# VH-VL binders against Large ribosomal subunit protein uL10m (mRpL10): the designs that were tried, part 16

Target 1, 224 residues: Large ribosomal subunit protein uL10m (mRpL10), of Drosophila melanogaster (Fruit fly) (q9vpl3)
Amino acid sequence: RGKINIQRPKAPHYERARVVAVTQPKYPELPKAKSCFKTRAERTQQQQENPYNEIIAREVRNWLDHSRLVAFFHLSSITADDIFRVRVQLHKQNLHLKSYGSKIIEQAVKNTRYEAIVPLFHSNHCIVFSPDPEKTAALLRIVRRVPQMVLLGGIVEETMLSRNQLVAYAQMPGLHAVQAQLVQTLSQAPGHLIQQLQAHQNSFVQVLDVHAKNQMNEETPKST
Below, E stands for the ipSAE of ESMFold2; O stands for the ipSAE of OpenDDE; V2 stands for 0.75 times the mean of E and O plus 0.25 times the DockQ between their complexes.

## First folded at step 9 (VH-VL; framework fv_imvotamab_arm2)

Design p1 (from j3 with heavy chain S31R; at its last look DockQ between E and O 0.29; V2 from the best seeds 0.61)
Fold by ESMFold2, look of step 10:
Structure p1 (fold): chain C 224 residues (1-224), chain A 120 residues (1-120), chain B 112 residues (1-112)
Amino acid sequence: as target 1 above (224 residues)
Amino acid sequence: EVQLVQSGAEVKKPGESLKISCKGSGYSFTRYWIGWVRQMPGKGLEWMGIIYPGDSDTEYSPSFQGQVTISADKSITTAYLQWSSLKASDTAMYYCARGYDIWTGYFDYWGQGTLVTVSS
Amino acid sequence: DIVMTQTPLSSPVTLGQPASISCRSSQSLVYSDGNTYLSWLQQRPGQPPRLLIYEVSNRFSGVPDRFSGSGAGTDFTLKISRVEAEDVGVYYCMQATQFPYTFGGGTKVEIK
């Protein structure tokens, strides 16, 4: 077709206005999309990205809600083969390596207690999630061998920890020593003692319950 | 009080096997690296390798890979250094040492050493 | 492997005078996190090694303040401000920036 509509000669303004102002359903088929209109391609792409971003943001929120260990990394240049090997190593320890765009992270944590993490994702990054905070030591040993993954910090049991605090956490003693340390720490904060103690006891009871169930599962049936 | 107590001196012949021990006490044994260091008579220190007893994660110096086995038994808080076939050149003092933490790799506490003499 | 080179091999020192020990690595010891994982050990005659300095300049617990560490990148120095009789022994640098961990060849400090 040879006739161009020049009623709107300001193409950038028209292009932005059409994309921003209209949330059109995706009625045009791919054959119609073969048109040379850059504005139409931008419109459909932006509309599709918004629903896609929300789906992925829900995935991120789900990981954050169900992970008792989360670690954040700046990611330097690394080969696809090397990052794949690291991902496999981490996965063997129930550690799940993910990467998301900063806009998706911002959308996922909006109006949550995790809003403070958004600045960490303005550069090349990755995140490791795990339901198992006892895997902090394994995480640290694995990534120490991967200098391209620069540890920025993490969240353990809903507490934000620096890199040095993650290392210290990973070397905490067993369950009885951890409980004694929690009681010792709470004795230095008398104003909120009862509430803090009950919260720690609930977390401690959940750890013991998981341990007891794992011990029962490890017990082999014996017949005499 | 952190202590590393090593097994006693050994006198062996070439071709014999040997397993020396390093018992840790006064700390969470499974939460710290244990390293092995060789010192040949009149010579400097040589890093042989390390183990994380919690899951037996082990790293060897390439100079010692395949020549020794580093292991640990966390139930008795003991790390081991083992040869399947000793050589006269294995005559040396062997130290175990604890890593300062899981990240930095510094050795803060050292065993008293085990003298291994291989001759004949 | 990172090669660690110490100089001098032997450092005879008069009691009360300073001693300075140099350690040079074949590669930068700066890890990707910006930290430098270099330590200094002392081995007194007939004794196991002991940790003096970690992460270039931090004195380990119980180490006298006459010991100080400095340096960056590939060049590091251990200084003893006033040598005492108990400081006789061999001093080693060690890098833990990457596996395999490696030691310097040692520097013998002795009273002349």
Scores: ipSAE 0.719, ipTM 0.878, lowest interface PAE 1.1, mean pLDDT 79
Fold by OpenDDE, look of step 9:
Structure p1 (fold): chain C 224 residues (1-224), chain A 120 residues (1-120), chain B 112 residues (1-112)
Amino acid sequence: as target 1 above (224 residues)
Amino acid sequence: EVQLVQSGAEVKKPGESLKISCKGSGYSFTRYWIGWVRQMPGKGLEWMGIIYPGDSDTEYSPSFQGQVTISADKSITTAYLQWSSLKASDTAMYYCARGYDIWTGYFDYWGQGTLVTVSS
Amino acid sequence: DIVMTQTPLSSPVTLGQPASISCRSSQSLVYSDGNTYLSWLQQRPGQPPRLLIYEVSNRFSGVPDRFSGSGAGTDFTLKISRVEAEDVGVYYCMQATQFPYTFGGGTKVEIK
């Protein structure tokens, strides 16, 4: 009984080979796993304008338009609990802490006067809104106690301010105080001018008097 | 010119209440922190706390929390440090100082100090 | 709390000679904004403290040029290039990076 050469199996009879060939289950080619890696371009194209994003973008714009104080913060490893605590503190001061996606912000400010803020939103960020610019000091004091909130800048009365400018603004005397000071200064100016004018006149009179006296002394003939 | 003028020296007995004052002038009182610093006789400076007179936002040192009350009256540009019940250990010089800005606790201007003596 | 440690406790100095005071913090004084809120104060005998240096190296208004501050992180130094008689007193470092603010123990500068 010839040793079955397991390394070179004898080709089956033609008819058997045919049957085996026909009965071999044709397994459908497993769909080439579409690499879930949508190209950056495909991901960008499929960003279907989510109607929801438009709504949120409008909200953001509404906040920007109605706020006289807007502050931008970077968030560094802040917990949800910490955010909540800060939110409560801010809320007590009529300051509104909001967080939006960078894309939403970009959409919201596109072709608006606020477009310059887009570069501030490259990382985790939050925005604080207030209708009252006088709350700037309160805002800064509150967030100073929150190291995880890093002030990037802000908008006060339609003017974009740096961090340092915001601090300076917060410490400025109120508009009324400044106006009062200005009025006081201006009210003192005429008095000083009058004094200066009078001083010159007095000096002139003195000089004339001296001159007159000298002339009189020269005209007095030495009665020999 | 920025000036902080503190109330005069106090001599008290243990258990008595005391309120000392610091009056600010020459600047916008409501826009700067006011801090209190204790200096016991022959000892160093101790930060007690600060207050923002604009809205009375206050921060205390844990060592002084509940032991003293810091307050301010913006109408008369005056900050206060108050004890409900004095102890002999409260004998010290107390200074008020203005904060440089809202971010910093740099004390740029100082009061002349108030000596508090608590003796039986 | 941040502990501020000053050395030396006493610094006897000859007039015209330099003086150096060290201040160490128990933790970094760099705040999240990148600033270091360290200040130096001078207290002359019988007077209230006076601000000398803020933010490590900035001289406050009216402070003579002979005073300089340096350092980073946890180690800070106040230098007096030429000690004058009016420089006699106690010097304090102060951190304002974190509440509660804290002072160093002080360094007494005396004229030998």
Scores: ipSAE 0.775, ipTM 0.895, lowest interface PAE 0.8, mean pLDDT 88
ESMFold2, look of step 9: ipSAE 0.709; ipTM 0.867
ESMFold2 (binder alone), look of step 9: mean pLDDT 93; pTM 0.948
ESMFold2 (binder alone), look of step 10: mean pLDDT 92; pTM 0.946
OpenDDE, look of step 10: ipSAE 0.673; ipTM 0.843
ESMFold2, look of step 19: ipSAE 0.710; ipTM 0.869
ESMFold2 (binder alone), look of step 19: mean pLDDT 92; pTM 0.946
OpenDDE, look of step 19: ipSAE 0.721; ipTM 0.868

Design p2 (from s20 with heavy chain Y52W; at its last look DockQ between E and O 0.41; V2 from the best seeds 0.64)
Fold by ESMFold2, look of step 9:
Structure p2 (fold): chain C 224 residues (1-224), chain A 120 residues (1-120), chain B 112 residues (1-112)
Amino acid sequence: as target 1 above (224 residues)
Amino acid sequence: EVQLVQSGAEVKKPGESLKISCKGSGYSFTSYWIGWVRQMPGKGLEWMGEIWPGDSDTEYSPSFQGQVTISADKSITTAYLQWSSLKASDTAMYYCARGYDIWTGYFDYWGQGTLVTVSS
Amino acid sequence: DIVMTQTPLSSPVTLGQPASISCRSSQSLVYSDGNTYLSWLQQRPGQPPRLLIYEVSNRFSGVPDRFSGSGAGTDFTLKISRVEAEDVGVYYCMQATQFPYTFGGGTKVEIK
């Protein structure tokens, strides 16, 4: 249903635009003096809400700053027992399941590269944080068994990844697999290293020959 | 070339233990599920469970939970299916298969199968 | 557990004619992410199973164009547009939407 040749709407003609402009009221800006004289109750409520929101927003920023893996989920209806069981499973893998209000998330990511994530939190959601990006595979294996947690995407080592990109990332070999591949490559190369070892071997043989000659001379029998 | 090579056919008596193997090659063994599938003589396929060899994370079908042990040795790129006490009803062909990826749960490459016969 | 029911149990076909295999699940196979984790396997006589179709309709690498998959929800179909001698064997559908993974009972395709 993509490529439909539909004529895009044109802006109203100048004559019609003039009528529309006259019809739309020109609202004056509110007087600055009235906005400056807030009631004490309004100021107190605003201040109390701001400090609690900012404390939680700083918690979110701390998680984002110190997590090398962040995953975002839409959360469907799930029992408290089931979500608690999932939280325990995740925690055993150093994966931390959290949920925050959209206002707090918006405050936490304001003026950061992550502002685009705010719409994800307008609906029921949860976030998983971890300092260990190699736990992405464990995360995906756990949540695959939890259809109520719908993976939306994530952040790995400060890079925003789609759902499919997270799955591809999780297929990457672990550190030990990378090390094993390197060892296998070195074992197949004859290389400069092998020649250096052969040179040391030749030097060792030369020392042994000198030692053997000295022993032979000392063992010459004396006739008496 | 992705290959899964299984150990040879086994003839056993009821009550004996058995461990069959599935050696993977041509791919990163620790980054793919290895599943086990049973096929009884003249019957269809049954998923027994699977293992993630990277950390030995294991999932069993409820029908096989406690009946078999799935394990892996990533240093030799080999997965195992093991019985502590075989029954005559364990007579079947056993396949190992590689998961396509971490998520989807279908099997893209299969071993040749290991026929296990349990009779007195 | 999701029960997978295949029909027919046996499908004798004339060489070069089409074949159609049905698979029905006891529950929807649409996972919460919108994907349907339904695959089709072929098991030729004396051989291990072979992946043909994944995620309802995608042919696996090396699978001939004559194989196609379709369906949605609980009803799925594997079609062979022109059956060849090498297509003799048993075909299984498999769901991976919900653990445990389950297979259909199989459909034997035979040349008559």
Scores: ipSAE 0.730, ipTM 0.874, lowest interface PAE 1.1, mean pLDDT 80
Fold by OpenDDE, look of step 9:
Structure p2 (fold): chain C 224 residues (1-224), chain A 120 residues (1-120), chain B 112 residues (1-112)
Amino acid sequence: as target 1 above (224 residues)
Amino acid sequence: EVQLVQSGAEVKKPGESLKISCKGSGYSFTSYWIGWVRQMPGKGLEWMGEIWPGDSDTEYSPSFQGQVTISADKSITTAYLQWSSLKASDTAMYYCARGYDIWTGYFDYWGQGTLVTVSS
Amino acid sequence: DIVMTQTPLSSPVTLGQPASISCRSSQSLVYSDGNTYLSWLQQRPGQPPRLLIYEVSNRFSGVPDRFSGSGAGTDFTLKISRVEAEDVGVYYCMQATQFPYTFGGGTKVEIK
């Protein structure tokens, strides 16, 4: 009985081969695992204008339009608990801490006067809103204790300010104080001018008097 | 010119209360931190705490928390440091100083100091 | 707390010669905003402290140019290029990067 060559099995009889071919289970091709990586086109299509994003964008715009103080912060590894704590502290000062996606912000400020803020939103960020620009100092004092919140800049009274400018603004005397000082300074100016003018006149009179006296002395004949 | 003028030297007994003052002038008093620094005789400087006179926001060193009270009266541009009960160990020179900006704790102007002597 | 260590404790210097004071912090003094809140103070005998240098290397107003600050991270140096008689006193480094603010132990500069 010839050694069955297991490596080269003799082709089965034609009829057997046919039966085996028909009875072979056709396993459905396993669905090619859709690569979890959405094509750029699919990512761009999913970025379609979510009506929800539009609503949120409008909210952001409303906050921007009604706030006289807006501050932008980068968030670095901050916990939810820490954020909550800061939010409470800010809220006590009528400061409103909000966080929005960069895309939402971009949508919100597109074709507006606020478009310049878009570059500030490249990473995790939050925004603090206030109707009162006088709260700038309060804001900065609160957040200085939160190392995870890095001040990037802000808008005060419709003016975009850098971090340093915000600090400077927070330490400026109130508008009324500055105005008062200005008025005081201006009120002193005329007095000084008058003094200077009078000084010149007095000097001139003195010179004339001296001259007159000298002439009188020259005209007095030495009575020999 | 920015000036901080402190109250005069104090001689007290243990257990007595004390409040010393620091009057600021020549700047917006409510827009700068006022810090207090202790210097024991022949020793270095110790930060005690600071106050924002505009709203009386106060920060203390843990070592001085509960031991002293820092306060301010913005109407008269004066900051205070007070003890409820003095100890002999409180004998020191106390300085008030103005913070340069809202972020930084470096002090650009200093008071002349108040010597507090606590002896039996 | 951040510990600030100054060396030397005493620095006797001849008039006209340079002086150097070192300050080392137990932790980095770089804050999250990228700034380093280290300052140098001078305390002359019988006087209150005076600010010399802020943020490592910036001279405060009225401070002579013979004073200079340098350093980064945890190591900082105050240099006096030519010591004058009026420079006699105790010098302190101070950190304000973290609460509580802390001072170095001081370095006494004396004239030989």
Scores: ipSAE 0.706, ipTM 0.854, lowest interface PAE 0.8, mean pLDDT 88
ESMFold2 (binder alone), look of step 9: mean pLDDT 93; pTM 0.952

Design p3 (from j3 with heavy chain Y100W; at its last look DockQ between E and O 0.47; V2 from the best seeds 0.61)
Fold by ESMFold2, look of step 9:
Structure p3 (fold): chain C 224 residues (1-224), chain A 120 residues (1-120), chain B 112 residues (1-112)
Amino acid sequence: as target 1 above (224 residues)
Amino acid sequence: EVQLVQSGAEVKKPGESLKISCKGSGYSFTSYWIGWVRQMPGKGLEWMGIIYPGDSDTEYSPSFQGQVTISADKSITTAYLQWSSLKASDTAMYYCARGWDIWTGYFDYWGQGTLVTVSS
Amino acid sequence: DIVMTQTPLSSPVTLGQPASISCRSSQSLVYSDGNTYLSWLQQRPGQPPRLLIYEVSNRFSGVPDRFSGSGAGTDFTLKISRVEAEDVGVYYCMQATQFPYTFGGGTKVEIK
């Protein structure tokens, strides 16, 4: 009939009005007002999606900012039991296995020095975060047993490392280990020096005693 | 110069315990795998297992799991292979070897071997 | 476990002639990173093993160029282009693609 209550605000009436408009040949196309609702709904949905994505992107940025070790993996087909076992093993080493959508990663690293990592996330992936760069060796040993986690590269102390560079980094001795070796070497050297000095001192005293006795014998006959 | 120096030959009776050693020098001991390999008289090589001395991460061959203990003392840069109760079938040459790196599993340096003889 | 099968068991060769050693694995040695963790070891009489070839075809430092490795997947070959007296010994292939690491049974190269 000719009067349609399209502007009535109650949700069921709006949905009914849209259905009625579709079924009425006189009004096969929806009025401008119904098109506006769809446009507003699309914007609202877009806004809701963006805030949730931004919250998760902030989580990723927080992990990146507070992790001195980050490793990126391509993740092949793996059972839930196996990935859970790996997550537990990693967690015991303060290594945190996470997965995020590729678009969230793009949003998280946009306009940062880490934008170069985005291509790594075109396929199924996972990321390991840790505040402990000294755990790189433990990470690599754990994932070497997990062929489904294909190492792509990582970040150590805010430096981007390729796969091969990350392995090389894991092989480097720690500063404390080098310092301990130095102290051990120096401790051994003083002990050997004391032993050598004591032996030389005894030898020198013996030579002086022989000379003194020889000189005394010579003086006695000469003074006669 | 990287060196792996193993303890001397052993002659033992069945039921006795034994601990043989492999001392590494010339490299950062805690940063490389150390593996143990058995060679029975006139036979081939058998991988027994490996240890990462930095944190004692250990992997055993299923054939040797529960039969031997692999350990390391990083303060003296020494890895060990230990039996709690020897059998005559344990008579063999035992080698230690260093892993090339943490990832690949290639053994680039080998000890001179320790001959263990177990006889009644 | 990955079973490694070597042939022949013994390879008597005339000095200066080639030798060829085959190694076959019970499953592919290609790891998920695309690399094949197969190596060849030489054990001269009375000596510990030493590394000859890594990653199928790369000669380790100090290994003469008469040694070459080849193969893919499950089939691998070590060739000595001209056998010399110091090449006498037993040769082993080894896989490190997965634990447990496993060796082939060995091939004894002898001068006839």
Scores: ipSAE 0.745, ipTM 0.889, lowest interface PAE 1.0, mean pLDDT 79
Fold by OpenDDE, look of step 9:
Structure p3 (fold): chain C 224 residues (1-224), chain A 120 residues (1-120), chain B 112 residues (1-112)
Amino acid sequence: as target 1 above (224 residues)
Amino acid sequence: EVQLVQSGAEVKKPGESLKISCKGSGYSFTSYWIGWVRQMPGKGLEWMGIIYPGDSDTEYSPSFQGQVTISADKSITTAYLQWSSLKASDTAMYYCARGWDIWTGYFDYWGQGTLVTVSS
Amino acid sequence: DIVMTQTPLSSPVTLGQPASISCRSSQSLVYSDGNTYLSWLQQRPGQPPRLLIYEVSNRFSGVPDRFSGSGAGTDFTLKISRVEAEDVGVYYCMQATQFPYTFGGGTKVEIK
């Protein structure tokens, strides 16, 4: 009885092969699992067309338009609890901490005077809004205690400021104080000018007097 | 010119209250931190705390928290350090100093110091 | 709390010679903004402290050029290129990166 070569089974009889071929269950090709992962492009496009995003974008614009102080922060590994604590502290100072998606921000500021802020929103970020620019100092002091919040820049009185400029602004004396100082300085200027003018006149008179005295001395004949 | 002028030397007994002052001039008082530093006789500098006179935001060292009160009166550009009950161990020189800016804690200008002596 | 350790405790120096003071922090003094908030102070006998150096290497106004600061992270150095008689006193490093702010123990510079 010839050793059944298990490695090369003899082809079944033609009729058997036909029956086996017909009776083999045709399993439908499992639908190629559409990778649930929408391409970054598809996600971005769907987010742009979401009516909800438009509403939020309008909200952002409203905040920007009604705020005299806007500060932009990068968030570095901050917990929800930490954010909440900071939010409470800021709120006590009438500072409003908000976080929006970068796409929403882009939509919100497109074709507006705020378009220049878009490059600041590359990572996790938050925005602080305030109707009072005098709260800049308070804001900076609060966030100084939160190392996870990194100040990127801001808008104060419709002017874009760098981080350093914001610090400088917060440290400036109030407008009234500056005005008072200016008035004081200006009030002193005429006095100084008068003194300088008088000094020159006095000097000139002295020189003339000396000259006159010298001439008189030259005209006095040495009475031999 | 920026100046910090502190109140004069104090001699007190244990259990007495004390409030010393630091008056700032020559700058916007409400726009800079004021810090307090203790120096015990023959010892180093110890950071006690700071206050922002503009809104009285205050930060204490844990070692001094509850032991002293830092306050400020912006109307007269004066910061205060006060004790409710002095101890002999509070005998030291106390300095006030101005913060560099609102972000940094550098002390750029210093008061002349107030010597506090607590003895029975 | 950040511990600031200064060495040496005492530095006797001959007039005209250089002096070097080291300050080490228990943790990095680099803040999240990238700045290092380390300062050096001088306290002359019977006087209040005076700011010499801020942010590691910047001389404060009126400070002579013989004073220089260097370092990064946790290790910092104050150098006096040529010690003068007026330089006698105690020098302190201070960190302002994190609350509470803390001082080093001080280094006494004396003339031999």
Scores: ipSAE 0.561, ipTM 0.799, lowest interface PAE 1.2, mean pLDDT 87
ESMFold2 (binder alone), look of step 9: mean pLDDT 92; pTM 0.944

